# Ledger of designs, part 7: VH-VL binders against Prolyl 3-hydroxylase 1 (P3H1)

Target 1, 115 residues: Prolyl 3-hydroxylase 1 (P3H1), of Gallus gallus (Chicken) (q6jhu8r557to671)
Amino acid sequence: SHLVCRTAIDEKQEGRSDNSHEVHVDNCILNAEALVCVKEPPAYTFRDYSAILYLNGDFEGGAFYFTELDAKTQTAEVQPQCGRAVGFSSGSENPHGVKAVTKGQRCAIALWFTL

## First folded at step 17 (VH-VL)

Design Cq1 (from Cp2 with heavy chain S33K)
Fold by ESMFold2, look of step 21:
Structure Cq1 (fold): chain C 115 residues (1-115), chain A 127 residues (1-127), chain B 110 residues (1-110)
Amino acid sequence: as target 1 above (115 residues)
Amino acid sequence: QVQLQQSGPRLVRPSQTLSLTCAISGDSVSSNKAAWSWIRQSPSRGLEWLGRTYYRSKWYNDYAVSVKSRITVNPDTSRNQFTLQLNSVTPEDTALYYCARDHWYDFGSKPYYFDYWGQGTLVTVSS
Amino acid sequence: QSALTQPASVSGSPGQSITISCTGTSSDVGSYKYVNWYQQHPDKAPKVLLYEVSNRPSGVSSRFSGSKSGNTASLTISGLQAEDQADYHCSSYTSSNTWVFGGGTKLTVL
């Protein structure tokens, strides 16, 4: 498990679109040009399932989103909310990222499970 | 704060083994959020990544093709260090050698960059 | 020989913009966004300037920007300052699960 917090900088960043977490996969190294995810060390190959638990909701931005293997075609989005959890398989079927936090601070706990 | 302190001889004869040590403070050589690399620098080749050791439930190594037949990188958990051994050296192995931490993004499986470097050791290969 | 090709040197006057190229292959720069730039002043170890093509770590001036097209990454320095005089190195992760570096570029500020 891992506590993750991301904040907007003191200067206002309203409307920023750059990501707080660039698109990645939890158990393999994504090659978005070749549309393949390489599941070997140093990647965390032992992760089978992932979960994110949001600890607060008093911020703007910071949406969690899924993509195709190209790391840019968005397929789904989850708005953070205090107490909301997002669970997903850790493999190449679920590339994901987190959009920029534009006001305040987003905090979440990341969890990984091994079968 | 993480610090990397290098040690080892600065002069090695041709055909011998070059051996260097990198001592780690402020982090563990067995951290699953890092890999531990050796990188060398020379006027003719610039920076050259040589290889790494890292722990992901067990120990692994990756080596550059150019040195793969001659290189070994080993951890020493009891001393919190890692070592470079480069066999059968020639004058072309004369370079400034660095150890460096390859930080890995622990939220997901992706490489980051070399965020901490040793002070560098200039190794000369000559008789 | 370095795995990634950079110009050996570039120069510019204070206030100008310059661009340093880094050309690899489809197995490194062309495959991965894990392309980094390092700045190295004399007698110092390299220090990360950009990572993942274009991201600036905290404390790096917005005068430094990066991009990638095909097998070529580019570092652009706008508003050149005397302190920018240094060596610049690109690196890329590879499909063989290794790192490679460029040969380095010496930037002279005239």
Scores: ipSAE 0.466, ipTM 0.830, lowest interface PAE 2.4, mean pLDDT 88
Fold by ESMFold2 at other seeds, look of step 17:
Structure Cq1 (fold): chain C 115 residues (1-115), chain A 127 residues (1-127), chain B 110 residues (1-110)
Amino acid sequence: as target 1 above (115 residues)
Amino acid sequence: QVQLQQSGPRLVRPSQTLSLTCAISGDSVSSNKAAWSWIRQSPSRGLEWLGRTYYRSKWYNDYAVSVKSRITVNPDTSRNQFTLQLNSVTPEDTALYYCARDHWYDFGSKPYYFDYWGQGTLVTVSS
Amino acid sequence: QSALTQPASVSGSPGQSITISCTGTSSDVGSYKYVNWYQQHPDKAPKVLLYEVSNRPSGVSSRFSGSKSGNTASLTISGLQAEDQADYHCSSYTSSNTWVFGGGTKLTVL
């Protein structure tokens, strides 16, 4: 598990991973052009389930979203809320990303489980 | 702070084996956030990724097709280092050899970039 | 020959913008979005400028930007400065779980 905090963009926080809107899969390497997810090392192939727990909700932006394998077609979005948890299988059925935080600070805990 | 320190001979005769060692400080060769690569550079070819070793529940290797039949990259956990062995060298293998950390994003399964590099070892293959 | 094609050299005057291309195939640049750019000054190891096409690590000037279309990635340097004179290398992760590099581009600041 890991505590993750993202703050609204400013020049001193260049290189924040959350402001790239990166869509990924937790246990395979997403190839969005070919619409496949390659479950091979060095990917973390042993992850079976993922969860995120929001620690606060007093920020703007930072929405958690799911996509198709193309990493572009949004299929669902989770509104941040203090104490809300999002659980999902770690595989290719759940590509996901986080939108940029535009005001305030988003804090969450990421968890991974192996069966 | 991660540091990579290279060692090994700088002159190798044709048909022999080129051997280099990369010692790691500030990280572990068995880190789940990394893979450990060898990269070489020559004026005619630019940068060329050769191969890597990494731990993901067990040890793995990946090698570039151009050298796959001749290359071995091995970890040494007791000394916290990794090695390059390139067999049957020719003058075309003359290059500046780097070791580098291949950093991985461990919240999702994706590579980052080579964030730490060794100092480089110029290896000449000549009679 | 390198797996990714870059121009051998480019030049520009201080204050100009220049663009360096990096062309691969559907198995590398056109496959994953894991395309990186490195700057290398003489006698030094390469240093990352951009990763995942367009992301700047901490400490990299906003004058460096990147994009990708199809099998071609581009590095743009705006407001060219004397210290930008260096070699520039692109890299891409491949569908075979390997890295490949371009041949490098020597940038001369006039």
Scores: ipSAE 0.573, ipTM 0.838, lowest interface PAE 1.4, mean pLDDT 88

Design Cq6 (from Cp2 with heavy chain N32Y)
Fold by ESMFold2, look of step 18:
Formats: sequence, C-alpha cells, structure tokens
Structure Cq6 (fold): chain C 115 residues (1-115), chain A 127 residues (1-127), chain B 110 residues (1-110)
Amino acid sequence: as target 1 above (115 residues)
Amino acid sequence: QVQLQQSGPRLVRPSQTLSLTCAISGDSVSSYSAAWSWIRQSPSRGLEWLGRTYYRSKWYNDYAVSVKSRITVNPDTSRNQFTLQLNSVTPEDTALYYCARDHWYDFGSKPYYFDYWGQGTLVTVSS
Amino acid sequence: QSALTQPASVSGSPGQSITISCTGTSSDVGSYKYVNWYQQHPDKAPKVLLYEVSNRPSGVSSRFSGSKSGNTASLTISGLQAEDQADYHCSSYTSSNTWVFGGGTKLTVL
C-alpha cells in the first residue's frame, strides 16, 4: 500500500508533456506496438488486483483513465472524488494512467492484492 | 534525495576480476519500485548497459548477452549497496563505469528511465 | 557496434532546429514505448530529456520533442542554444528484458 500525492508545479507546467502516471499495467510489461503484455520481472507479477482510494477531490486535472493495449486509445475515465475507490484486475485487461494535476494536489492510497 | 557513491580500483590486469561497489543513500537497495544497474561508457562502444539486480518478492538479475557469462551484480542489504563483479577482463573492458537506478513503472512511482547515476569510475585494463 | 544506430555528429546554428535519429529493431524501438533520450555534457553523467518516446519530465524545455515511427525514434531540438552542445543518447527496452543504447550523437552548436 502506498500513499501517493501529486502536486502541480506552476513555474514548469507549460513545458510539461508527461502524465502524473504514464499508461502501464500493474503486473506485466506492456508492449504497446505488439499489443501484448508480458508477465515477467521486473514487473510486479504477483499482483492480481489493484485498488485506488482517493483522499481528496479539491484539485484540477489528475483524471484516472483506462486504455487499450496500445496505451493510447482511452476506453474509460474515472473522476476522482474524496472517498471514491476504484478496483480493477492488475493484468493486461486494464492498462491505465493518470493525467497531470494542473492545479492543487491529488492524494490517493494505492493497494495491491495477491490471490 | 537519492545519491549513488561508487568505489573500487582504477586499474585491473587482464584475466583478473573487476569489482566495483555502489553505495545508496536516500533509497533502499531492496525497494520494490527500483532496479539497480551497471552501465559503462567507452569511445568505441558508447553507453552499454551491463546488468541489474532488483527485489520483487525475491531477488532477480538481468544481464546483457555480451557479458552474461562473466558478470554478477549482487545486492548487500546490510550495507545498502550493490556490486559489480566482471570476471576474466580484457583491455576491451576498459571503460568509465556508472551505477544507476531505474524505476519500473508503477502506480505511485516515477516513470521508467535511469534517474540517478553514480559519479563514474574509470577502470583501465592494461595488458 | 552499438545496438541502436544514431548519427555520429550533427551541427546547427543558434535558433535553428535539428533532429537526431535512433534506429533499432522490431524487438526494441519497434515494440516498446520505453524509448528514452539522455543529454550528456562533458565529464557529467547522462540526464534524461525524454521518456516513453515523447514525454518531458519536469524541468525539461519544450524545445525538446520526440517521436517514433516503426523502428526509428527521433529527438528534435528547436531554437538551438549554445548550452545544447552535448552528447545525446537514445535507449530502448528490449523483448529480452534488457536495456540497449545508441552509439551517441555529438551535437555542435556553431
């Protein structure tokens, strides 16, 4: 379990092209060109389910989103809200990322489960 | 702040073993979010990734094919360090050696690239 | 030779744009988004400019941009400045669970 906080950095925001968390899969190494995800180290192969619990909602940006295996085609988006929990399987069915926080600070607890 | 401090000899004779140490401060060698690499640089070959060690429920190593038969990279959790051992060196192993941290992409972790580097150790293998 | 192919040198005048190529294979640059660019000044360790092809970490100027097509990644530097004079290295993750680097490109600002 991890407490994760991301804060907007105003003086460098204009040059920033990265997300808060770039698209990845929690238990495998994503090969976006071949559209496969290889479940081997150094990936966290022992993770079977993932969850995120949002601790606040008073920020801008920071949207959580799912994609296809190409890491580009967005398939769903979850709006952060204080107390909202998002649960998903850790495997190749759920590539996901978090958009940059543009104002304020986003805080969440990440959890991983092994069956 | 993470810092990597290298130590080890600058001169090694052919057929001997090159041994270098990288001491870590500001992070743990057993961190679930990190992997610990050795990279070398020479004029003829540029940067060359050699191998890494990391902890993911147990210890793992990955090695470049070019050195796989001669290399070991070991963690030392009690001293918070990791080491390079390269056996049977030749003059072709003369290079500037770096240790570096990479992070595997994880929710709540940094993007995957080499974000912290040691100061470098120039090792000469003289025939 | 290096696993990824870069031009040995490139030059440009202040204010111009230049592009550095990095060509690999279908088992590295052609497969993975884990393609990075590093800048290295003399007597310094490399530092990351771009990761995952085109993403700039905080503190990297928007003058640096990246792209990829097939087995080739590209770094573009616009508005060239004297301080951009350095070596530039590309790297890629491979299907063998290893990292590979290009041979490096020396950029000269005229």
Scores: ipSAE 0.413, ipTM 0.814, lowest interface PAE 2.9, mean pLDDT 87
Fold by ESMFold2 at other seeds, look of step 18:
Parts: sequence; C-alpha cells; structure tokens
Structure Cq6 (fold): chain C 115 residues (1-115), chain A 127 residues (1-127), chain B 110 residues (1-110)
Amino acid sequence: as target 1 above (115 residues)
Amino acid sequence: QVQLQQSGPRLVRPSQTLSLTCAISGDSVSSYSAAWSWIRQSPSRGLEWLGRTYYRSKWYNDYAVSVKSRITVNPDTSRNQFTLQLNSVTPEDTALYYCARDHWYDFGSKPYYFDYWGQGTLVTVSS
Amino acid sequence: QSALTQPASVSGSPGQSITISCTGTSSDVGSYKYVNWYQQHPDKAPKVLLYEVSNRPSGVSSRFSGSKSGNTASLTISGLQAEDQADYHCSSYTSSNTWVFGGGTKLTVL
C-alpha cells in the first residue's frame, strides 16, 4: 500500500499532455520495443493483482489508462473519482499509466496482492 | 534523506581481495524501492557498473559479465549495509569505487536511475 | 555486456547548443527506454540529468533534453553556460538485468 499524490505545481503545467507515471506493468519489466514483458527480478514478480483507490476528484488531468504492450496504443481509460477503485491483474495483459495532472492534486492509494 | 557512507582499505595487493562497505542511512538495505549497486570509475574506462544486491521477497544478485567470476555483493540487514568483495585483483582494478542506490519505481516494475551515491573510495592495487 | 559509445569530447561556446550521442545495441539502448544521462563535475559523484530517455527530474533545467532513435540516444544542451563544463555519461538497462555505461564525454565550454 502506497500513498501517491501528484500535483500541478504552477500554471505552466496547465494543458500538459506528458504522463505523471509512464506506462509500466506491475509484475514484469516492460520492453515496449520487443512487445514483451520480462517477469524476472528485480521486477515485483509476486504481485498478482493491483488496485488503485482514488482519495479525491478535485483535479484536472491525471487520467488512468491501459495500453497494449507497445506502451502507446490506449485500450481503456478510467476517470478518477473520489472513492473509485480500479482493480486489475498485475501482469503483461495490463500495461498502464497516468496522464499528467494539469490542475490541482491527485491522491490515490496503490495496493498489491499475492495469491 | 538517504546517505551512503563508504569504508574500506585504499591499498590492496595484487591477487588479494578488495573489500568495501557501504552504510545506509535514511533507507533500508531491504527496501523494495531499491537495489544497491557498486560502480567504479577510471580515467581510461569511465564508469563501470559492477553488480548489485536487492531484496524482492528473497535476496538476489546481478553482476556485470566482466567481473562475475570474481565479485560478490552481500547485504547486512543488522547493520543496514552492503559490501563489495572483488577477488584476485590486478592493477587494472585500480579505480574510484562508488556505492549507489539503484532506485526502482515500485508502483510498477521498472528501474529509475542511481539517485544517491557514496562519497567514493579510491582503491589502488599495487604489487 | 556491450559498452555504450560516446564521443570522447565536445566543445561549444556560451549560448550555443550541443548534442552528445550514446550508441549501444539492440540488447540495451535499442531494447528498453531505461536510458539515463548523468552530469559529473570534477571531484563529485555523477548526478542524474535525464531518465527514461527524456524525463527531467525536479530541479533539472529545461535546457537539457533527450531523444532516442534505434540504438542511439542523444543529450542536447541548449543555451550553454560555463557551469555546464563537466563530464557526461549515458547509461542503459540491458536485457540481462544489468546496467551499462558509456565511456563518458568531456564537455568544454569555450
């Protein structure tokens, strides 16, 4: 369980499209060029399920999104909302990232589970 | 604030073992957000990553191919330290040795960079 | 593990832009985006400038930018300043779960 807060510190950050969390996979090291995800240490190979719990919704940007293994082709997006949870398997089927927060502060709790 | 403090002898004779220690404050050697690396630097070869130790439910090591037959990196959880042992040294092992935190993004499985470095230890290997 | 190739030196005048290259292989620079750049002043430990090819940690000037194409990464420094005179090192994660470094580039600001 990790508390994560990301913030748009000044007005120059408004309208940013860069990601605050680059696309990754929770239990393997993503090689987006070769379209493989390597499930070996130092990766956190013991994670089987992931969850994100949003603590607030009074910000702009910060969308959570899934991609294909290329880390570029978006397949789904989740709009943050206070009290919303996103659960997903931690493996290579769920590469994901978080877009930049452009206004306000995004706070969430990350959780991982081992079967 | 993480601090890395190095210690160990600065002169080692050829064929002997080079031993260095890195003491960690402000983090744990068993931290899931880190691996603990040794890196050396010489004028002719630049920076050279040697190896690391890290905890991911159990202890692991990774070593550079160039030294893997001679190197051991060990954690010491009770003293919150990690060590470098480099066997059978030659004058070519003369270098400035650094320990460094190999920072990992533990919300996902990816490396960042070396964010904290020890002060460096110049080790001379001479006959 | 393959060493990464950097030019031994580069120079430029204040206000100029310069680019330092870092060439590896398909098993390091060409494999992962975990390619970093470090600045090192004399008698100091290296300090990260860029990570994941082009990301700047907090406190790093936007004058530093990075890119990658195939097996080659590039560091560009725009608006050169005297304090940019330093050694610059690239590093890459490898498919063998190791790090490799380039040979380093000495930047001289004229």
Scores: ipSAE 0.606, ipTM 0.863, lowest interface PAE 1.4, mean pLDDT 89

## First folded at step 18 (VH-VL; from Cq6 with heavy chain S33K)

Design Cr1
Fold by ESMFold2, look of step 19:
Structure Cr1 (fold): chain C 115 residues (1-115), chain A 127 residues (1-127), chain B 110 residues (1-110)
Amino acid sequence: as target 1 above (115 residues)
Amino acid sequence: QVQLQQSGPRLVRPSQTLSLTCAISGDSVSSYKAAWSWIRQSPSRGLEWLGRTYYRSKWYNDYAVSVKSRITVNPDTSRNQFTLQLNSVTPEDTALYYCARDHWYDFGSKPYYFDYWGQGTLVTVSS
Amino acid sequence: QSALTQPASVSGSPGQSITISCTGTSSDVGSYKYVNWYQQHPDKAPKVLLYEVSNRPSGVSSRFSGSKSGNTASLTISGLQAEDQADYHCSSYTSSNTWVFGGGTKLTVL
């Protein structure tokens, strides 16, 4: 598990469009151009389930979102809230990213589980 | 902070084996968020990635096609280092050799970039 | 394995913008988006400028930007400064789980 904090660069960057974490998959290497996810080392192929636990909610931006394999077509978005957890399978069914934090600081814990 | 310190001979004769060592401080050679690469640089070819070793539940290697038949990269966990062996060298193997940390994104499965480099070792292959 | 093609040299005057290209194949630049750019001053190891095509690590000036289309990636340096005189290298992760580099580009600031 890892503690992750991401902040806006400065206050004048409100409305920032850059992502805090670019779209990826937790247990395979995403090839968005070919629409495949390659589950081979050095990928973390042993991850079966993932979770994120939000530690605060006093920020703007920083939304967690899922996509198709193309890494562009958003399929779901989770609004961060203090104490909210997001659980998902680590494989190619759940490409995901985190949008830019435009104001304040986002802190979360990432967890991975092996079966 | 991570530091990579290289050692090994600077002159190697043709047909012999080039051997270099990279000692790691501030990280582990078995770190799940890294791989450990050798890269060389020459005026005629620029930077050339040669290969790597890494631990992901067991030890793996990946090698560039151009050297795959001649290269071995090995970890040494007890000394926290990794080595390059390049067999049957020719003058075309004369280059500045770097070791580097191949940084991997630890939240998801993707490579980042080479974030720490050794000081470089200029190896000359000549009679 | 395919070399990535960069121009051998480019030049520009202070304050101008320049662009350096990096052309590969569908097995490298055209495969993953893991394309990086490194700056290298004389007698120094390379230092990362951009990763994943366009992302800047902390401490890298916003004057450096990147893009990719098909099998070609581009590094753009705006507001050219004397300190930008250096060698620039692109790299790409390949579909065979290897890295490849371009031949390098020498940037001269006039």
Scores: ipSAE 0.615, ipTM 0.854, lowest interface PAE 1.3, mean pLDDT 89
Fold by ESMFold2, look of step 20:
Structure Cr1 (fold): chain C 115 residues (1-115), chain A 127 residues (1-127), chain B 110 residues (1-110)
Amino acid sequence: as target 1 above (115 residues)
Amino acid sequence: QVQLQQSGPRLVRPSQTLSLTCAISGDSVSSYKAAWSWIRQSPSRGLEWLGRTYYRSKWYNDYAVSVKSRITVNPDTSRNQFTLQLNSVTPEDTALYYCARDHWYDFGSKPYYFDYWGQGTLVTVSS
Amino acid sequence: QSALTQPASVSGSPGQSITISCTGTSSDVGSYKYVNWYQQHPDKAPKVLLYEVSNRPSGVSSRFSGSKSGNTASLTISGLQAEDQADYHCSSYTSSNTWVFGGGTKLTVL
């Protein structure tokens, strides 16, 4: 599990992250052009289920969203809220990203499970 | 913070095995969010990725096709290091050899870039 | 694994914009968005400049930008400065789970 905090002025979102708009899959390497997700090492193939638990909600932006395999077509969006959890299967059915935090700081815990 | 320190001989005779070691401080060779690569640089070919070792529930290797028949990259968890062995070297293997951390995104399955590099070891293959 | 093609050298005057190309195949540059650029000054290890085509790590000037079309990625440096004189390398992740690099481009600031 990992504690993640992102702020509107947090340079870590530009340096260590692909920024908050980057869409990915938790257990396979997404090839959005070919509409496939390659589940082979070094990908984290052992992740079966993912969860995010939001620790606060006093910020702007930072929406969690799902897409199709094309990484462009948004299929769902979850607004962060203190105590809200988002659970999803880690595979190619759930490409997802996070929009930029425009005001304040977003904090969450990320969890991964192996079944 | 993370540092990679290289060691090994700078002169190797043709047909022998080139062996280099990369010691890691500030991270673990078994980190699930990293892979550990060897890269070399020569005037004729520029940068050339050779191969890597990494732990993803067990140990894996990936090697460049150009050297796959001659290369081995091994981790050493006890000493927190990894090694390069390149067999049957020729003068074409003369290069500046780097070890580097192959950084992977923690929350999703994607590669980043090589974020930490060793100091480089110029290896000359000559009779 | 195919080597990526870069021009051997480019030059420009201070204040100008220059572009360095990096051409691969559908198995590397055209396969994934994991295309990176590295800057290398003499006698130093390469340092990442851009990743995933166009993302700038913290501390990298907005004068550096990147794009990709088909099998070709491009690095653009605007407002060229003396300290930009260096070697520039592109890299791409491949569909075979390997990395490949371009041959490198020597940038001379006139």
Scores: ipSAE 0.607, ipTM 0.860, lowest interface PAE 1.4, mean pLDDT 88
Fold by ESMFold2 at other seeds, look of step 20:
Structure Cr1 (fold): chain C 115 residues (1-115), chain A 127 residues (1-127), chain B 110 residues (1-110)
Amino acid sequence: as target 1 above (115 residues)
Amino acid sequence: QVQLQQSGPRLVRPSQTLSLTCAISGDSVSSYKAAWSWIRQSPSRGLEWLGRTYYRSKWYNDYAVSVKSRITVNPDTSRNQFTLQLNSVTPEDTALYYCARDHWYDFGSKPYYFDYWGQGTLVTVSS
Amino acid sequence: QSALTQPASVSGSPGQSITISCTGTSSDVGSYKYVNWYQQHPDKAPKVLLYEVSNRPSGVSSRFSGSKSGNTASLTISGLQAEDQADYHCSSYTSSNTWVFGGGTKLTVL
């Protein structure tokens, strides 16, 4: 498990579209060009389930989002909220990223499970 | 603060085995989010990645095709270090050898870059 | 013979922009986006400038930018300065879970 905090760059993040965490998969190496995810070491192949627990919600931006394997087509988005948890399988069905925090500071706990 | 300290002989004769050691401080050789690489540099060939060792539930190695028949990279968890063994060396193996940390992103499965490098060891292979 | 092809040398005058190419194959530069650039001054270890094609780690000047098209990645240095005189190396992760490097490019600031 990891405590993760990200903070906005003061006053220079207005209109920011870059991501706090670029799109990835938790247990395989995503090849977005070939639309495959390679589940082999050194990837963290032992991760079977992932969870994010948000510790606050008093910030702007920082949305958690899912994509297709292309790492571009957004399929779902979760707005952070204090006490909200997001659980998902760690494999190729759930590429995901975190959008830039534009104001304030986002804090969450990341968890990985081997089932 | 991660630091990599290299040691080993600077002169090796042809057909012998080149052996180098890289001691790690500020991180663990068994870190789940790192791999540990050897990279060499020569004027004629530039930088050349040779291979790595890493722990992902068990120990693995990956080696460059050009040297895979002659190379071994081993961890030593008790001393927190890793070694290079390159067998049957020739003068073409003369190079400046670096160890480096192959950093991996821990929130997802992807490589970053070589963020920490040893000081380099110039190894000459000659008779 | 290096796995990735870079020009052996490039030169430019202060204030100009220069671009260094790094050409590989569909199994490396054209496969993943894990293409990196390193700067190396004489007698020093390489230092990362860019990772994942275009990302700058903390402390790297915005004068360094990167791009990729097909099997070729490019490093652009804008506003060339005397201290940019160095060797530049590209690297790429491969579909075989290995790293490869280019042959290196010596940049001379005239």
Scores: ipSAE 0.614, ipTM 0.858, lowest interface PAE 1.3, mean pLDDT 89
Fold by ESMFold2 at other seeds, look of step 19:
Structure Cr1 (fold): chain C 115 residues (1-115), chain A 127 residues (1-127), chain B 110 residues (1-110)
Amino acid sequence: as target 1 above (115 residues)
Amino acid sequence: QVQLQQSGPRLVRPSQTLSLTCAISGDSVSSYKAAWSWIRQSPSRGLEWLGRTYYRSKWYNDYAVSVKSRITVNPDTSRNQFTLQLNSVTPEDTALYYCARDHWYDFGSKPYYFDYWGQGTLVTVSS
Amino acid sequence: QSALTQPASVSGSPGQSITISCTGTSSDVGSYKYVNWYQQHPDKAPKVLLYEVSNRPSGVSSRFSGSKSGNTASLTISGLQAEDQADYHCSSYTSSNTWVFGGGTKLTVL
């Protein structure tokens, strides 16, 4: 239910290595060095399922990716496309991030559900 | 925009309870994206995080080990504020007290930083 | 004393670079990437300078940079300016869901 738009600025984002959203987990606090995710307040422990709906696809970069608990070993990547939805459990199985948008503007809706 | 306005006595006698209030405008004390902290500053100890209150389906508190036995932080949703109570104060509790918003990342479960601070209240503990 | 160790003071001349260290433990600086730096001018509340080790909020000069190795985080200020004269505080989130601060570093611009 959150609209998120990220835009590239030509000179500032050219050759950008940082991510638009650093790797995190939606319902627990990720400790990547200890390979654990702590599901305790103030974390949003009530989130059970997450979804992202992409509103456009006319941009470069901005790939959605999953990792191991180390926040470094990429296990999957989803390229945004207009109308594509990505659904996943909010817990420690799905650490994820979003790579930098290098050209254009990425817009998506983020949703969280409590079952 | 978020503003934090502090109030409370500036002189407290030893062994009594220090009480401060932080009124919030531009946000809710029950915001799921925040926690509400008290931080103090003294020449001898620098900045010292004392504790917080926050709502995550129910109310929680976290307190620094150094004050855990003496501190309570309470929300007041009807007045949109939160309070500090520090019992059994000594002169070592003399400090500049701040309230601050402990901002949390809303897309994932992680802390950010203290983005809004109250104006500060210098509290002296003296007989 | 403070949970995180910073040098009490550091100095530099305009145009130089300086580095301020912040050393903690495996339960704070070494545990999470949630390490922040705050700048504080006299009679003012601290203001965030860096978060998550190296990220700059909007409006913070690229002269400020940060890094972390093991239990030690570092703030580097390049191209030192008179207005950089201030106190600098590091903070870290802990594995006990608390915040801790360093003792602070007074930066003098000569």
Scores: ipSAE 0.663, ipTM 0.869, lowest interface PAE 1.1, mean pLDDT 89
Fold by ESMFold2, look of step 21:
Structure Cr1 (fold): chain C 115 residues (1-115), chain A 127 residues (1-127), chain B 110 residues (1-110)
Amino acid sequence: as target 1 above (115 residues)
Amino acid sequence: QVQLQQSGPRLVRPSQTLSLTCAISGDSVSSYKAAWSWIRQSPSRGLEWLGRTYYRSKWYNDYAVSVKSRITVNPDTSRNQFTLQLNSVTPEDTALYYCARDHWYDFGSKPYYFDYWGQGTLVTVSS
Amino acid sequence: QSALTQPASVSGSPGQSITISCTGTSSDVGSYKYVNWYQQHPDKAPKVLLYEVSNRPSGVSSRFSGSKSGNTASLTISGLQAEDQADYHCSSYTSSNTWVFGGGTKLTVL
């Protein structure tokens, strides 16, 4: 498990649009141009399931989102909330990213499972 | 802060094995965020990535095609270092050798860039 | 020799913009966005300027910008300054899970 925190710089950057984590897949290397995800080392090919546990919710921005393989077409979004967990399969069906944190600090724990 | 400190001989005779060591401070050779690479530089070839070692549930290596038959990169977790061995060297292997951290982004999911480099070791291969 | 092709040298006067090209193949520059640029001053190790084609790490001037089209990536340095005189190297991840570098470009500030 890994603790992940991202903090906004100051209030003048509340409209910040850069992502906290660019779109990726947890067990393969995403080639969004070719719409394929290559499941080979050094990628963590043995990850079968992923989970994110949010430690707080007192911030703005920082939404977790899923996309198609193109890394552009958003298919779902999850707003962080203290104690909320997001579980998903680690493969190419779930490309995902985290939007910029525009105010406050977002903290979460990432977990991976091998079955 | 990560630091990479290189050591090894600067003169190697043709047909011998070139051996270099890279000691790591501020990170682990088994770090999930990294792979550990050797890169060399010469006037005739510029920068040339040679190979790497990394831990992803077990140890792996990747090597450049140009040296694949002669190269070995080994981790040493007890000393927190990694080594280069290049067999059967010729004068064409004369170069400035660097070790570097091949950083992997987003929990090790994406290749990133070489963010920390050793100081460089100029190795001359001559009789 | 080099897997990626860069011009051997380029020059410009202070205040000008210059562009350095890096041409690879469909199995490297054309496959992934993992294309990086490094600056190297004499007797120093390379230092990253750009990653993933166009992203700047903290502390890198906004005068450095990057783009990619097809199998060719480009580094543009605007507002050229004397301190920009250095060697510039591109790199790309490959479909074989390796890295490759360009031959390097020596930038001379006139």
Scores: ipSAE 0.258, ipTM 0.763, lowest interface PAE 4.3, mean pLDDT 87

